# Designs tried in a protein design chat: VHH binders against Uncharacterized protein MJ0119. Part 14

Target 1, 224 residues: Uncharacterized protein MJ0119, of Methanocaldococcus jannaschii (q57583)
Amino acid sequence: MDSWNMKGSKMVDVNEITKYLPGFNCGACGYKRCDLFAEALLNKDVKLEDCPFLLRERFKENYEKLKEILKIKGKIKKEEKYIGVIDGYEADFLLKPLPNECSCRETLLIMDKKELKVGDYIRYRPLGCPIPHFAKIIDEYHGFYIIHVVGPSHRITGEKIEYKDVGIAIVVAFEGIVEGKVPEVGKTVKFIPKHCMMQKVHSGVVVQVEGKRVYIEGIDLKVF
Short names: E, the ipSAE of ESMFold2; O, the ipSAE of OpenDDE; V2, 0.75 times the mean of E and O plus 0.25 times the DockQ between their complexes.

## First folded at step 7 (VHH; framework vhh_8cml_1)

Design t10 (from t1 with G101K; at its last look DockQ between E and O 0.52; V2 from the best seeds 0.00; counts 0 for: pae E 9.4 > 2)
Fold by OpenDDE, look of step 7:
Structure t10 (fold): chain B 224 residues (1-224), chain A 123 residues (1-123)
Amino acid sequence: as target 1 above (224 residues)
Amino acid sequence: EVQLVESGGGLVQPGGSLRLSCAASGSTFSSYAMGWFRQAPGQEREFVALISRSGGYTDYSDSAKGRFTISRDNAKNTVYLQMNSLKPEDTGVYFCAAKYKTWYRSPEEYDYWGQGTQVTVSS
C-alpha cells in the first residue's frame, strides 16, 4: 500500500520492497533476510545490484519495479530502533562499516597455527556464533588480525577464492561508525554490526570514540 | 616525529602520467599507514589513496580508482602514487600523510603531513 506522509510525499514501505525481492533469504547479498536487504536499500546502504538474483532474467521485472520504487525518495523515518533479529533484543545502535569498507573492522584472536598473511582469506567461526564466517585479513598487529567479513557472496560470483580454515576465532573488538546515539568511552553497549548475518545484538565496552567512529572491545554475543 | 617530503609533481598533459614519491624520515615508517591527499585552489583537501603499514590493504577515492596506484617500500621509507590517465580535474597540490598504526580516509586523522607537491594537468 502506498503510504503518504503528512506532506503528501509518497513513502516507500519496507514491505513493498520486500515483495519484489527474490525472497530466498539466502544471505548472498550479505543480509540473512530479504526484508533486511530491503531496509538497507531504503537507507541507500546497498544497491539493487548487490542482490545477485535480481540480476537474473527471471527477476528482470522485479528489478525494474524496484528501481522505480526506489526513485521515490520517501525517507521512511523509521523510529531508530535497532532490534536483533534472532533474540529480539534492542541494541543501543547499529555499527556500520567505516567509509568505503565492506564491513566493520573486526579484530580476531586466531588460535590456529597456520601461517597467515595480510591479504589472506579465512574461514572461521566466531566464538559464540553458530555461523561460519568468511573474511579477508586486512592487517595484523601484535598477534591480532584485523579482518573484513566478506560473506558468502564471493562464492556466488564464481570467483575462486581460497580460504584458509582457521576454526574457532575469538572476536576481541569491533570498529565502525555508529548509527544512532554515539556512546561515551567506558560505556558498556549493545550493538548490531551491520554485516552480521544474524543481525544479532552484540555487547562490548567502548574504548575509543572519534566523532561517530567507535572502537569496542570485550565483545560478547551474550546480551543480558 | 616523522618528516615527510613529497616529490615527482609537475606539469603534464591530459592523459599523461606522473609518479609521486614521499620520503619519510625516521626508523618507524613501517608503523604508519600512508595516505595521499590533494587540494585544488579554493577547495578542501580531499582523500586520494591510502595504504596500510604492510601494504596489504589499499583504498582509493572514486576519482582515483582505476587510474592511480599507491604503493610503498618500507626498506626505503617511501610511499608512491602512480597516477595514470591524468585529467585537468586532478590538478592540485598533492600531500603525503602518515597515520600511526591504522588508517582512515579523513585527513584530520593523520599525524604527519608533507609540504606537498604541485601537480598540474593542462593542455
Scores: ipSAE 0.724, ipTM 0.875, lowest interface PAE 0.6, mean pLDDT 89
Fold by ESMFold2, look of step 7:
Structure t10 (fold): chain B 224 residues (1-224), chain A 123 residues (1-123)
Amino acid sequence: as target 1 above (224 residues)
Amino acid sequence: EVQLVESGGGLVQPGGSLRLSCAASGSTFSSYAMGWFRQAPGQEREFVALISRSGGYTDYSDSAKGRFTISRDNAKNTVYLQMNSLKPEDTGVYFCAAKYKTWYRSPEEYDYWGQGTQVTVSS
């Protein structure tokens, strides 16, 4: 079970739960299809009682069976496994921000020859990722920019924030705090940055470790 | 090798202000992120404020936020801490610290330290 492909295992779990749902695909629970509701149950985003039909006498036994199934899968989900939501890959650890920082630090190589300064807000597309990102430059070193990932905020201080569009950028490194088993220097690792909205597994090579703090280079975004 | 010398400490009434300075010498100052830390007798050094190499990023402890302002002048090799609305709990020795390349909040990350300057907010 620990050797299963996590994406394949999740699909089996969804089908198992859907089997006991009413199957009307009516939308009354807020989901257009019952299999979507089943997935939300596994993620603990909803309760069984959010399906109004499960409370009827006809479905009383289904309701009790679903409680049993979800109890078991809840225990499995509590294991210290770090599974990418979008891709289903198992990561070695979650990468959290450094103490009192809003995101992991990323180091960017920016291809556009714009004039950039520490403190600037930028909009960029990571090479290999279709989703535009927004960041604040917090430092600069030898032509690389260290950033915190931010949202597209237009009124942080009551002022309109102008994001400089720098086009594509290469994410060269991540720095953060390991949640999970701390890797050795030189190991190729798979990790999920806490600030990643897609919860996509990233990979890279650990080049520095101090306690739980790690610096990871050779970033591969194709695991997106 | 970096030498750091703090100045501007002293006695002040509650609600008063002080401006601390930290003069740096011995290396390229603009290559260093800077921090201010403080220590009351019998306690560990605690983070107060930090500033990036260029001065474009700053951050503060909860107790300093809204009252203290860190700044730097790379042409003068100096970092400043403007302390306003001082309270008795701000009393302590204030240390300037430098870290090559980038900043951290933890004092154990910093490589160079000044000797400290005493700040006393009278009771």
Scores: ipSAE 0.011, ipTM 0.438, lowest interface PAE 9.4, mean pLDDT 80
ESMFold2 (binder alone), look of step 7: mean pLDDT 87; pTM 0.885

Design t11 (from t1 with E108K; at its last look DockQ between E and O 0.65; V2 from the best seeds 0.00; counts 0 for: pae E 4.4 > 2)
Fold by OpenDDE, look of step 7:
Structure t11 (fold): chain B 224 residues (1-224), chain A 123 residues (1-123)
Amino acid sequence: as target 1 above (224 residues)
Amino acid sequence: EVQLVESGGGLVQPGGSLRLSCAASGSTFSSYAMGWFRQAPGQEREFVALISRSGGYTDYSDSAKGRFTISRDNAKNTVYLQMNSLKPEDTGVYFCAAKYGTWYRSPKEYDYWGQGTQVTVSS
């Protein structure tokens, strides 16, 4: 049922959008669930094109329908609270990617002895995370690798990307844009990386703040 | 302090090509991510391309993708921008910029800027 706001404008809800999404809950778009992706669409945090399946011929009609729906300016009130999906914990803020980047920046300590270069794609499992990740190395410094998480979408799109399996990697830092209250340097914080497949609350220490951009170290998936 | 000097700009017809160069002073060139930006008259400076310190990672604006190629030679302390299939919309002053450490797309993150080189695409 189309809900109308008090001003007579058609409100689009997350459920309506979700109906037209593939419903695979595959995480290819960076979200564990399609309803989370739907929410992101409403918030204009993502584009329809970020779902690789929507670009397929079988979902062409859905894609067009979603375009129409999303033209309808339904300001879903951004819930001020950030709650982890897996753990149910409240986070201080959501960590979004830097502008025009596909994910938050993660700094990894990789123990594997394989030769890695900037530009390589890797498969790894973060320490404390049960889900294997795929990433692109975007930089390297002092033996650490900075990466973007790249969804397994390339497996779906038929792009033959060669990944180097590096086993367990330690996430030592996150960098991104804060959605919510910007923390102070030195503060221990709980945050949810926007493209965390589990939407799990992470913890760490803010070591740098520039505007809304933060650099967080001492990353832990345990939240107390 | 790093000084940057751009060269290679000029007048070219639509569909033409230009190769810009940016020479950096100093011995620490390999410590800097490099970027190209452009500014058209009356417009804000906009991102065109960037390259990581090692050169292993590159990124482009949507307008530049498929047409422009950024590269660097750390031995020569130089970053390049190969521009192909130029369009009138590409007209502007092109600036080279340097960021110590990791690359960013935001111009605010860059530490040093060149004086710019004029690129004019016109029939």
Scores: ipSAE 0.759, ipTM 0.905, lowest interface PAE 0.6, mean pLDDT 89
Fold by ESMFold2, look of step 7:
Formats: structure tokens, sequence, C-alpha cells
Structure t11 (fold): chain B 224 residues (1-224), chain A 123 residues (1-123)
């Protein structure tokens, strides 16, 4: 069913706009949540470019769709470099999920003494990132937890999922597929994980490379 | 070194069931993620199911989800694949595979492979 209200003019509401926003709820646009930004767009209190993620090549289709919905004229130029939105630093590459996986794999050090099992859903705040994250534990390795970043269930499926709140956790490794120049083992690299809500440049040391798949340890959210 | 021996294959009617077993040699079985893969003649080996080292995480191909169940018994060094509601397109050689450490879906990541067991689903 279309969003039309009575035969005539198409109605645009907050939900239709929010559908095409990145959904990171990062605050970079001045609003705590993307649905608040969508309301502000409808009220013409902000511009599309106030969401810095909409200006990235990844979101070109979203940006163009939002222009159509909001009847805004103008064009966005394609991004040619991997620039961190928050910090302005250039990254060496983007890190994408492994094939058929929903996010890059992250390895966490969790200090909470909660009983955690592979398969559990957790809520945590990464040390160095102000944004709460939601994840599924997909494996365990010598006291570390390997996770996929997921979203809150109410945003994904509407299903109720019980998230164990583990407080602050430290991200100690990333694994994914390089978009860009593949680094050599031993190199200190700067990278942006796909779906990082802040689009913040991360740094670390490459410890394994196989084709385009890399495993990066020694993660630092403060760029050198 | 790890050696894997599959069993339980055979001929079955559409809609039928089979249970595959894979016996692993070695006392470090609990350090391995396990997978089942299948190969039809003239085709590449494809992912069917996987299970993490502890057994706490499982995943399935789209074609297997809802019909197949992977499980493991670390005390017996054995991984199982229960296959229900079998279809002719499930026909192929089923391989058990082991990967030291964490699981992956790609067969290229697996270090040890069994010789396979034939599963044939016909009318």
Amino acid sequence: as target 1 above (224 residues)
Amino acid sequence: EVQLVESGGGLVQPGGSLRLSCAASGSTFSSYAMGWFRQAPGQEREFVALISRSGGYTDYSDSAKGRFTISRDNAKNTVYLQMNSLKPEDTGVYFCAAKYGTWYRSPKEYDYWGQGTQVTVSS
C-alpha cells in the first residue's frame, strides 16, 4: 500500500523520511535520534547535508530518494576518499562484513562477571565511543567474545529480544573485508568499519591477511 | 592432525529423513568449529550448516534452514546433521569439515575434511 491519503497529493510523514535515513542515531546532525532529524527535515529546520552520512557515496541512493520525497533540488558529488566524518582524518580503507554476515566481526573484552554464552544478545558501550551498541555473541575465544553488531529488536523485527547489559567493553579486534588497498601484515592502519555509527577512523595493526579478508588487533579509537 | 569420517548417507524418498554423523579423531575436538557441506556432480561444494566450538551458535544455508539441524557431542567427538523433509535438490555428497577456532561459512576456511557420504533423494 502507498503512503497516499485520499486520491490526490502524496503525504510525507516522519516514518517515510526516517526509512531512508542512515539510522545511526549518532547526534552529528544536532539531533539525538534520526526520527527527530526527520521531523526537523519536514519542518525545514535543517538541511539534508546536516546529516554527514547522507553525503557519503554509500548513501547516494538514500540521499537522492530523500530529495525526491522532500522535493529538494541539487546534487551530491561522489566521495573519492575515506574520510572520517567525526574526526576528519583520512583512513586507508573501509572494512566491510564477511560475505553473508550482517556486520564486521568485532572481538570484545567484557569485564562484567555476568554469565555469558555464545548466542546471547548484549548491550554495551565500547570504551571510547559514546553510543550504546547491541550485539549477538557468535563465538568465544580464550575469554574474549566475538560478536556481530546488531540493532535493537524494535528497530529490526519488532520482536522482543532480551539484551544483557554488560556495561563498558573494550573492542580489541576487527575482522572484515577491505574496500580499498589491501594492507600487508604488520602494518599499522587507519580504517572505518562499515556501519560505525560515528563513522570514526579506527587504528590498529594488521595481523592476518587472506585475499581481501583482514584481521586487525590493537584497536585504538583515538587516531594517532 | 584431525581425521573425519562421515556416515549415515543413503537413498531416501522425498519428504524422508536421514541423520548424518561425523566422527572426529583427536582430543582437541572442542577447539574446532564444525561444518557440513555438500556437492552435487558438476557443481562446487556449498555450505549447508555450521556449529561453533561450544555448540552455542549454529547457522544454516537458506535451503537447509528449518529442515536441517546440526548438533555436536564433544564427549563423543562427533557432529551430526539431522536432515528432515528431504528434497531431490538435496542430493549430493555430504562432507564434514573442521576449522580450528571460530566458524566461517566459506569452505575455503576449513582445514580438515572427511571423504564424504552420499545422500540421494529420489521418487
Scores: ipSAE 0.267, ipTM 0.703, lowest interface PAE 4.4, mean pLDDT 81
ESMFold2 (binder alone), look of step 7: mean pLDDT 86; pTM 0.873

Design t12 (from t1 with Y57W; at its last look DockQ between E and O 0.16; V2 from the best seeds 0.00; counts 0 for: pae E 10.8 > 2, placed apart)
Fold by OpenDDE, look of step 7:
Structure t12 (fold): chain B 224 residues (1-224), chain A 123 residues (1-123)
Amino acid sequence: as target 1 above (224 residues)
Amino acid sequence: EVQLVESGGGLVQPGGSLRLSCAASGSTFSSYAMGWFRQAPGQEREFVALISRSGGWTDYSDSAKGRFTISRDNAKNTVYLQMNSLKPEDTGVYFCAAKYGTWYRSPEEYDYWGQGTQVTVSS
């Protein structure tokens, strides 16, 4: 149902967009669910082209329809509340990637003895997370690896990317841009990384703040 | 304090190539991510390319992708920008910048800047 805002503008909701998405919930776009991808589209955080399936001939009509829908400037009422999808917990803020980056930056402690270098792709499971992740190492810092989470798009697109399986890795830190109220340094916070496939609430301690950019350490997936 | 000195700028025709160099002072060059920025007359300084401390990661602006290549030689304390297929819109002052630690695209994150080298692309 087309909803109109109080100013008579057509509002586009997540459900309307989701209807035209493939509905595979495959995670190829970096989101575990298509409705999450739909939300990201509305927020202009992603592009339609970030879904590899929408670019296929069988979804051509859907792609065109979505283009039309997204041209309609629906002011998504930015609900000021950030709720985890799996746990239902409220987070203090959403953590978004730095500008022009595909995910938040994660700092990993990797115990595997494989030789790793910046630029490598890795497969790992974060401690406390039930889902295997794929990532690209973008930097190394004093024995820690800084990574971007990359979706399993290779499984869908047929791109042959070689991943090094490093087993369980410990997420030491997150870095990104705060959507919401910027926390103070030293504060324990709950946050949702935008690229989290489960959209789970994470906890940690803010150790650095620069504008809206924060660096959070002591990462825990347990939230009380 | 790190001092940066750019060189290699000049006048070239469209389609031409230039190689910029930036020499850094000090012994801690390998601790800095390096970036190239440019500023056209009357325009804001914009990101062109960056390279991680180890050189294993590079990133480019959309305009630079496919045409420019950033590299570094830590033994020489130098970062390079190979610019191919130059266009008139590439004209500007090119600045080298250094960031201690990890890399960023935002110019505000960089700690040290060079004086810049002029690049002019004109027929």
Scores: ipSAE 0.679, ipTM 0.875, lowest interface PAE 0.6, mean pLDDT 88
Fold by ESMFold2, look of step 7:
Structure t12 (fold): chain B 224 residues (1-224), chain A 123 residues (1-123)
Amino acid sequence: as target 1 above (224 residues)
Amino acid sequence: EVQLVESGGGLVQPGGSLRLSCAASGSTFSSYAMGWFRQAPGQEREFVALISRSGGWTDYSDSAKGRFTISRDNAKNTVYLQMNSLKPEDTGVYFCAAKYGTWYRSPEEYDYWGQGTQVTVSS
C-alpha cells in the first residue's frame, strides 16, 4: 500500500529515469521513445549502455546519475554464448529485428526481376540454404530488394497470401539490432539472425554501426 | 532529430488538384522511406501513399490509386504528393512521415512526422 517495494527501498518512478535520458526518441536502444526505454530500465530488460547517447561526453553526468539511481556499480559484462543449432559454431551475437519489425532486414539479389514491387510477397531459396524462404518486399534500392522474412503462416489472419516464386536469390546483406557485443565497422563477424528457422551461424563484414543497429554485408552461411 | 515540414495544403473545389511538399532536415534524406498519411476529423490517421528510399517503388491506398502520385527529389530533400480529382472525402490534415531504411503502410512504423498541412475539399 506504500510506495516502498518489499525490500524496503523507495520505488524509482519512470518519470525520474526519463528526466535524465537524452529525450531524442530515436529508437537506437530498441524502443521508439525514451519513456519506454526508461520503463524497460526499471524492469531490468535493458542496460543504460543500450542508449548510445548516454555514452557521449555531453551526457556523462546524466549517465552517472542514472547509474546511481538504478544502483549500477560499473560496466555490465555479458557472458551469454550463442551457439548455432545446426552447425554448432559459436556466434559473436544474435541479430534481432529493428523495433516493430518482424524479422531482420535482408537485402536480396533476385535474378528474375520481372514486375516486383514493394509490398509483394515472394518465395525464394537463398543460395547456400536448402530451406525455401517466404518474404515481403519492403524496399528496392539500386536493383536489390530489401525484405522481411515471413513464414507461409506468419502473421496470417484469415487472408490468403499469393507468393511470387523468384527461384534462387542471393542474400547480400543483413540489418538488425545486436544482442551481445557490438562490433566495430570493418570487422568480420559471426551472427545468428533470430528469425532463422535453422538458427544457423552466418558471417559477414560490418559496414555500418549506430548504437546497437548494424548493417552487415558479404554474407556467408559458413563460418570462415 | 529529423524534422519534416509540409506545405501546399489549401482549399480546393471537388475535381481540383493540389500538390503537397514535405521538406526534410536533420538527417540524410536518401536513407529514409517516406509516406503520406491523412487524418479526417474524428478519424484515425490513415495511409495514403509511400515511396522507397530510391524512389523506385511506390504504393497507394485504395482510395488514392489512380488519383494521387507520390514522388521524391533526393537532391532537394523533398517528397511530393500530387493530388488530382479531389473529392470531399479527401478532406483532412496530411502528414508526411519518414522511416529509416524502408516502409510499412501502418503509421506506427514511421519514426518522424511533420506537423501536417490542411487540405479542404468543399462542396
Scores: ipSAE 0.000, ipTM 0.239, lowest interface PAE 10.8, mean pLDDT 78
ESMFold2 (binder alone), look of step 7: mean pLDDT 84; pTM 0.848

Design t13 (from t1 with S106L; at its last look DockQ between E and O 0.28; V2 from the best seeds 0.00; counts 0 for: pae E 6.5 > 2)
Fold by OpenDDE, look of step 7:
Structure t13 (fold): chain B 224 residues (1-224), chain A 123 residues (1-123)
Amino acid sequence: as target 1 above (224 residues)
Amino acid sequence: EVQLVESGGGLVQPGGSLRLSCAASGSTFSSYAMGWFRQAPGQEREFVALISRSGGYTDYSDSAKGRFTISRDNAKNTVYLQMNSLKPEDTGVYFCAAKYGTWYRLPEEYDYWGQGTQVTVSS
């Protein structure tokens, strides 16, 4: 049912948007559910094109309908600026975790000679970062470890997690979902990982882009 | 090129269990994240589960969560899907898929697909 506001204007709610979305709840757009994506659309945090399925011929009518609906709400999305808290620098975008993941994926080069296994918890200090981090190793490939940053909060739940101290580790890559403008492959970018304790601007080169998912290499905490 | 062959499908009653297997050809199995997808008649292919290269990370659709378990044995070049508490809604063709590198839910990112195995849940 079309809802009208007190001024006689058609009100579009999340449900009105959601019914035209694919409804797969696949997470391809960076949101676990289509209704969350719908909310993001209404807030102009995302674009219709961020859903890869809406671009398919099967959903062409839905795409056009959604375009029409979203035009009516006329709220000009204020360009959200992403500002680093510690450094005051402006980032190009915020990097969020992939759906159902607790942090962005970080690829680490660990120089410590300790035997590490997938599933291990580690304590490390990223090169260039003054703060010790705690992480879980979730993958290993060709000597690189993919990790999720896990907060000290795991200590609060009473589970005695044993961490292996591996000293200084080099962060070689980030993978996550872009909040903001999606960069092009090959571009040098500034970004803020959502889980960064300092909310510091990071830099790197975009090497892969799939929808809103990006893989960034050559990570540096120095930003010029 | 990686060839994938699914097995283990069949007819089961509601509440029953099945274990699907997917055997991969080649020597580079450990370089691929693996996923399970399913397609019901007249429906689009949908994500069910995925597992990282090393098996250290798994993810599930909301429907599969708590009931299904994905695992892999890199020494056998095989990925598995243990399905418990099956429901009629789980009926469909189940496909194994391989993605080079890191994992993701989007089926378009997967490089290789199996032929599928039929799973039918019916009383």
Scores: ipSAE 0.786, ipTM 0.909, lowest interface PAE 0.5, mean pLDDT 88
Fold by ESMFold2, look of step 7:
Structure t13 (fold): chain B 224 residues (1-224), chain A 123 residues (1-123)
Amino acid sequence: as target 1 above (224 residues)
Amino acid sequence: EVQLVESGGGLVQPGGSLRLSCAASGSTFSSYAMGWFRQAPGQEREFVALISRSGGYTDYSDSAKGRFTISRDNAKNTVYLQMNSLKPEDTGVYFCAAKYGTWYRLPEEYDYWGQGTQVTVSS
């Protein structure tokens, strides 16, 4: 990789990795600055997914580029534990969005409906999560709403979107693609949705499995 | 136990318009998300447009966005695809598809398919 006749420089360094990180220096990954996180990535002390913002659609290209850059430095650890950032619990798997969708699907029970319809954008706080979420309603069924968490896309795209603030909503189901061991129907599982900004471990009961696609109900955001 | 029948295909000049219809029979139509897919000879079926059970959510392929409009009339058990500004690249067999419950973009998720209607765009 390195050449003794070329001043011994590496092909990848901390600056190369930091270039593709979000740059918020927010501390959510456990490091106060993104360049410290980049150094930890090079040392194989952390995973790319430990930065919760890299899991968002906005940073998908950055995430893919970082994966390629880190492959040049050799493999990261095979088999990894899926540990929630704020709760420290071990999850059975990560839950990814369905193909060509921006987030896992969530089904919400909204107590104050404010005359909601499919296509509406909402701001809500999931019961058990202190962070407000933004979502688009993509379907409805018997008073339940199926949504994509879209993040604050009005900030990113410049598009003027009017969000309906529905307050606290209960997440009653998740649907997505398993990264990890595929569970059996009827089992209680612990999982981390990859779009979760806090990387909080969720639990629920698997109701349906088709290949790696899973539908999970009975959601609890607090896992023992 | 859902049957789908497409109509409205034909030959049209570039820049022209067609309106496809898909009549459904059998189970409760309002419980199904609907999609339109197309297939050129020797190609896989590709997503064109979808519409949620209520009609409140629609989505389009990149090539269809801005030119095609999907709609549904649950009272008439019918889904439509209005195709404007047609291009030769739009030529193919257009299939209506139904999925019980929520929508998906991938054709393998759809349970019921129509026979297809030919759309040919040539000058």
Scores: ipSAE 0.096, ipTM 0.575, lowest interface PAE 6.5, mean pLDDT 80
ESMFold2 (binder alone), look of step 7: mean pLDDT 86; pTM 0.868

Design t8 (from t1 with S27F; at its last look DockQ between E and O 0.43; V2 from the best seeds 0.00; counts 0 for: pae E 5.7 > 2)
Fold by OpenDDE, look of step 7:
Structure t8 (fold): chain B 224 residues (1-224), chain A 123 residues (1-123)
Amino acid sequence: as target 1 above (224 residues)
Amino acid sequence: EVQLVESGGGLVQPGGSLRLSCAASGFTFSSYAMGWFRQAPGQEREFVALISRSGGYTDYSDSAKGRFTISRDNAKNTVYLQMNSLKPEDTGVYFCAAKYGTWYRSPEEYDYWGQGTQVTVSS
C-alpha cells in the first residue's frame, strides 16, 4: 500500500525496496540482511552499487527499478524492526523495563529448595538459555519469584553481593514496556527483552495490557 | 471501608527529621505493596518510596535516597516513612498509597490513597 506523508509525498517503504534486492542476506554489502541494506539505501548511507549482486545481469531489472524508487524523495517512515542477534528472527516489539527499573520483570519458577526471600540475590540459568543470570528477587507471589536481572556485584554498587545459586529456573512471565506496536491481550507475540544478553527473540502470550505495559506468559525461547 | 490515614507531618527546620505513619484499615494489608508520594504546590504528585508486601524490597526516588527510609509493620497495618536531613524542597503533602500485589512506582497503579499529611520544611 502506497503510504502518503502529510505533505502528500509518496513514502517509500523499506519493504518495497527489499523485495527488489537479491535477498541473499550474504553480508557482501556490509549489512547482514538485505532489509538493513534497504534501510541504509533510504537513508542514503549506501548506494545500490554497494550490493555486488545488483550489478549482475540477472538483477539488472531490479537495479533499474530500485533506481526509480530511490529517486522519489520520500520521508521513509523507518519502521523500527526488532531483530534477534543470535537467531536473526524478527520480533514484534522490544520489551523495555518499567520506568526507573534496571530490567524487565521476570517471573521465575525456582525448583531449588534453598530458602529464598524477597531482597535476595540469585544466580540461575533460565531454562533454554545457555547463559547464567544474576538477579535480585523483588517480589514473591504464590510461590513464584519476580526478579530483576542484575549484573555481577561489581556492576551494581561495587559491594560484594552474595548470590544464592538456584540452578535452572523456568521463566514463566515477562513484564515491561513495549517499544513498538502494543499487542492485544490474548495474542501470541515475539519480543526481545532489552536486557537480554543475547538479544534473543522470545515468545509468549500477552495476558495483560495497561497502556504500553504488558504482561506476557508462557515464555518460550524457541521461536518458530 | 478502606482507609489510609497519614500522620506525623508538620513544620520542621532544614536538617530536621520527621516520621510519617500511615494506618491502614478495611483491606488485607499484607497483600498490598505500600508507597509514599508527595505533592508540592503547583507540582504533580511524585513518587517518594515504596515497600513490597513482605517488606523485603524497598525503593526510593533519587531525592529520597540516603535520607528517607520506608518500613512497614504488617501486624499493625502501618507503613512508615522516616525522613531525615529534610530540605525545603521536601515541602509538600505526603500521601500514603496501597497497591494490591506487586509494587510499582507509577501512582496510577495504586488502588487506595490517603488524604495526605502536610510536611513543611522551612527556616
Scores: ipSAE 0.796, ipTM 0.918, lowest interface PAE 0.5, mean pLDDT 89
Fold by ESMFold2, look of step 7:
Structure t8 (fold): chain B 224 residues (1-224), chain A 123 residues (1-123)
Amino acid sequence: as target 1 above (224 residues)
Amino acid sequence: EVQLVESGGGLVQPGGSLRLSCAASGFTFSSYAMGWFRQAPGQEREFVALISRSGGYTDYSDSAKGRFTISRDNAKNTVYLQMNSLKPEDTGVYFCAAKYGTWYRSPEEYDYWGQGTQVTVSS
């Protein structure tokens, strides 16, 4: 059978692929612009699913057209295996930060009643984790705080950031991008936040899925 | 009816400054994160800056960082973008956008959009 890949590649150009990409130039796929991602697709350096927006309902037709252009046959993707370093338990997937964010988003219930506001830096110990965490509050909702985990920046940059020590906090939710098989809403999952200092398996219940973006509540750090 | 009305665009020389304003109405402004996006001819809207509901968190694109400042006044239902050290690459239509709840950088997450204001940086 005559399936000249070189001939097919010569008839497909970066411009045709770029027209069906979302065009956000967001960097979530590892490339700063969508035309660079299109070139990488032609070179077989990446896969279509590396663009998280192509997995969303609004881009379903674009995804199918791109599959035809690139001659990519759809099939059930095999599940990847992830093992926690500290605890040795198997996770269902890794959880990556949202595009252009430095960590997965965590939602905290903070036990200390200190005055806290969006933009504050805090030091806390997650209930169930022996490692103190440093975080920046990026949003709040009805007494819950949404944070990015940051490193102890004052140790690295030499600039002194005032961290409010809030003691123990409960991690009530995670939000991020799935690396692995995307779970269904309502399922209990085990996951490793990609930048977890202990590489510890977490568990929780998936309450929202949008493409590869998931929101997980009911976080349990006591993995047996 | 939700309205976002941008103003403050115009023609400036390289190195100049502009201050964009976006007046919001028709929704509880303090419940929305706000963003500024821009669109050059033949391109999709790209993220420029965002600000959380309370104003306590801001974020910027790599090209805007250090030159642009987003702010908001929840009492006046207005979000601002102070643009300094403007470059020809900043030319485009600037859109104000609103997202209920928490902020995101991706434009497809935003619920409401203004009509845009033209910014042209040219010698």
Scores: ipSAE 0.178, ipTM 0.623, lowest interface PAE 5.7, mean pLDDT 80
ESMFold2 (binder alone), look of step 7: mean pLDDT 88; pTM 0.891

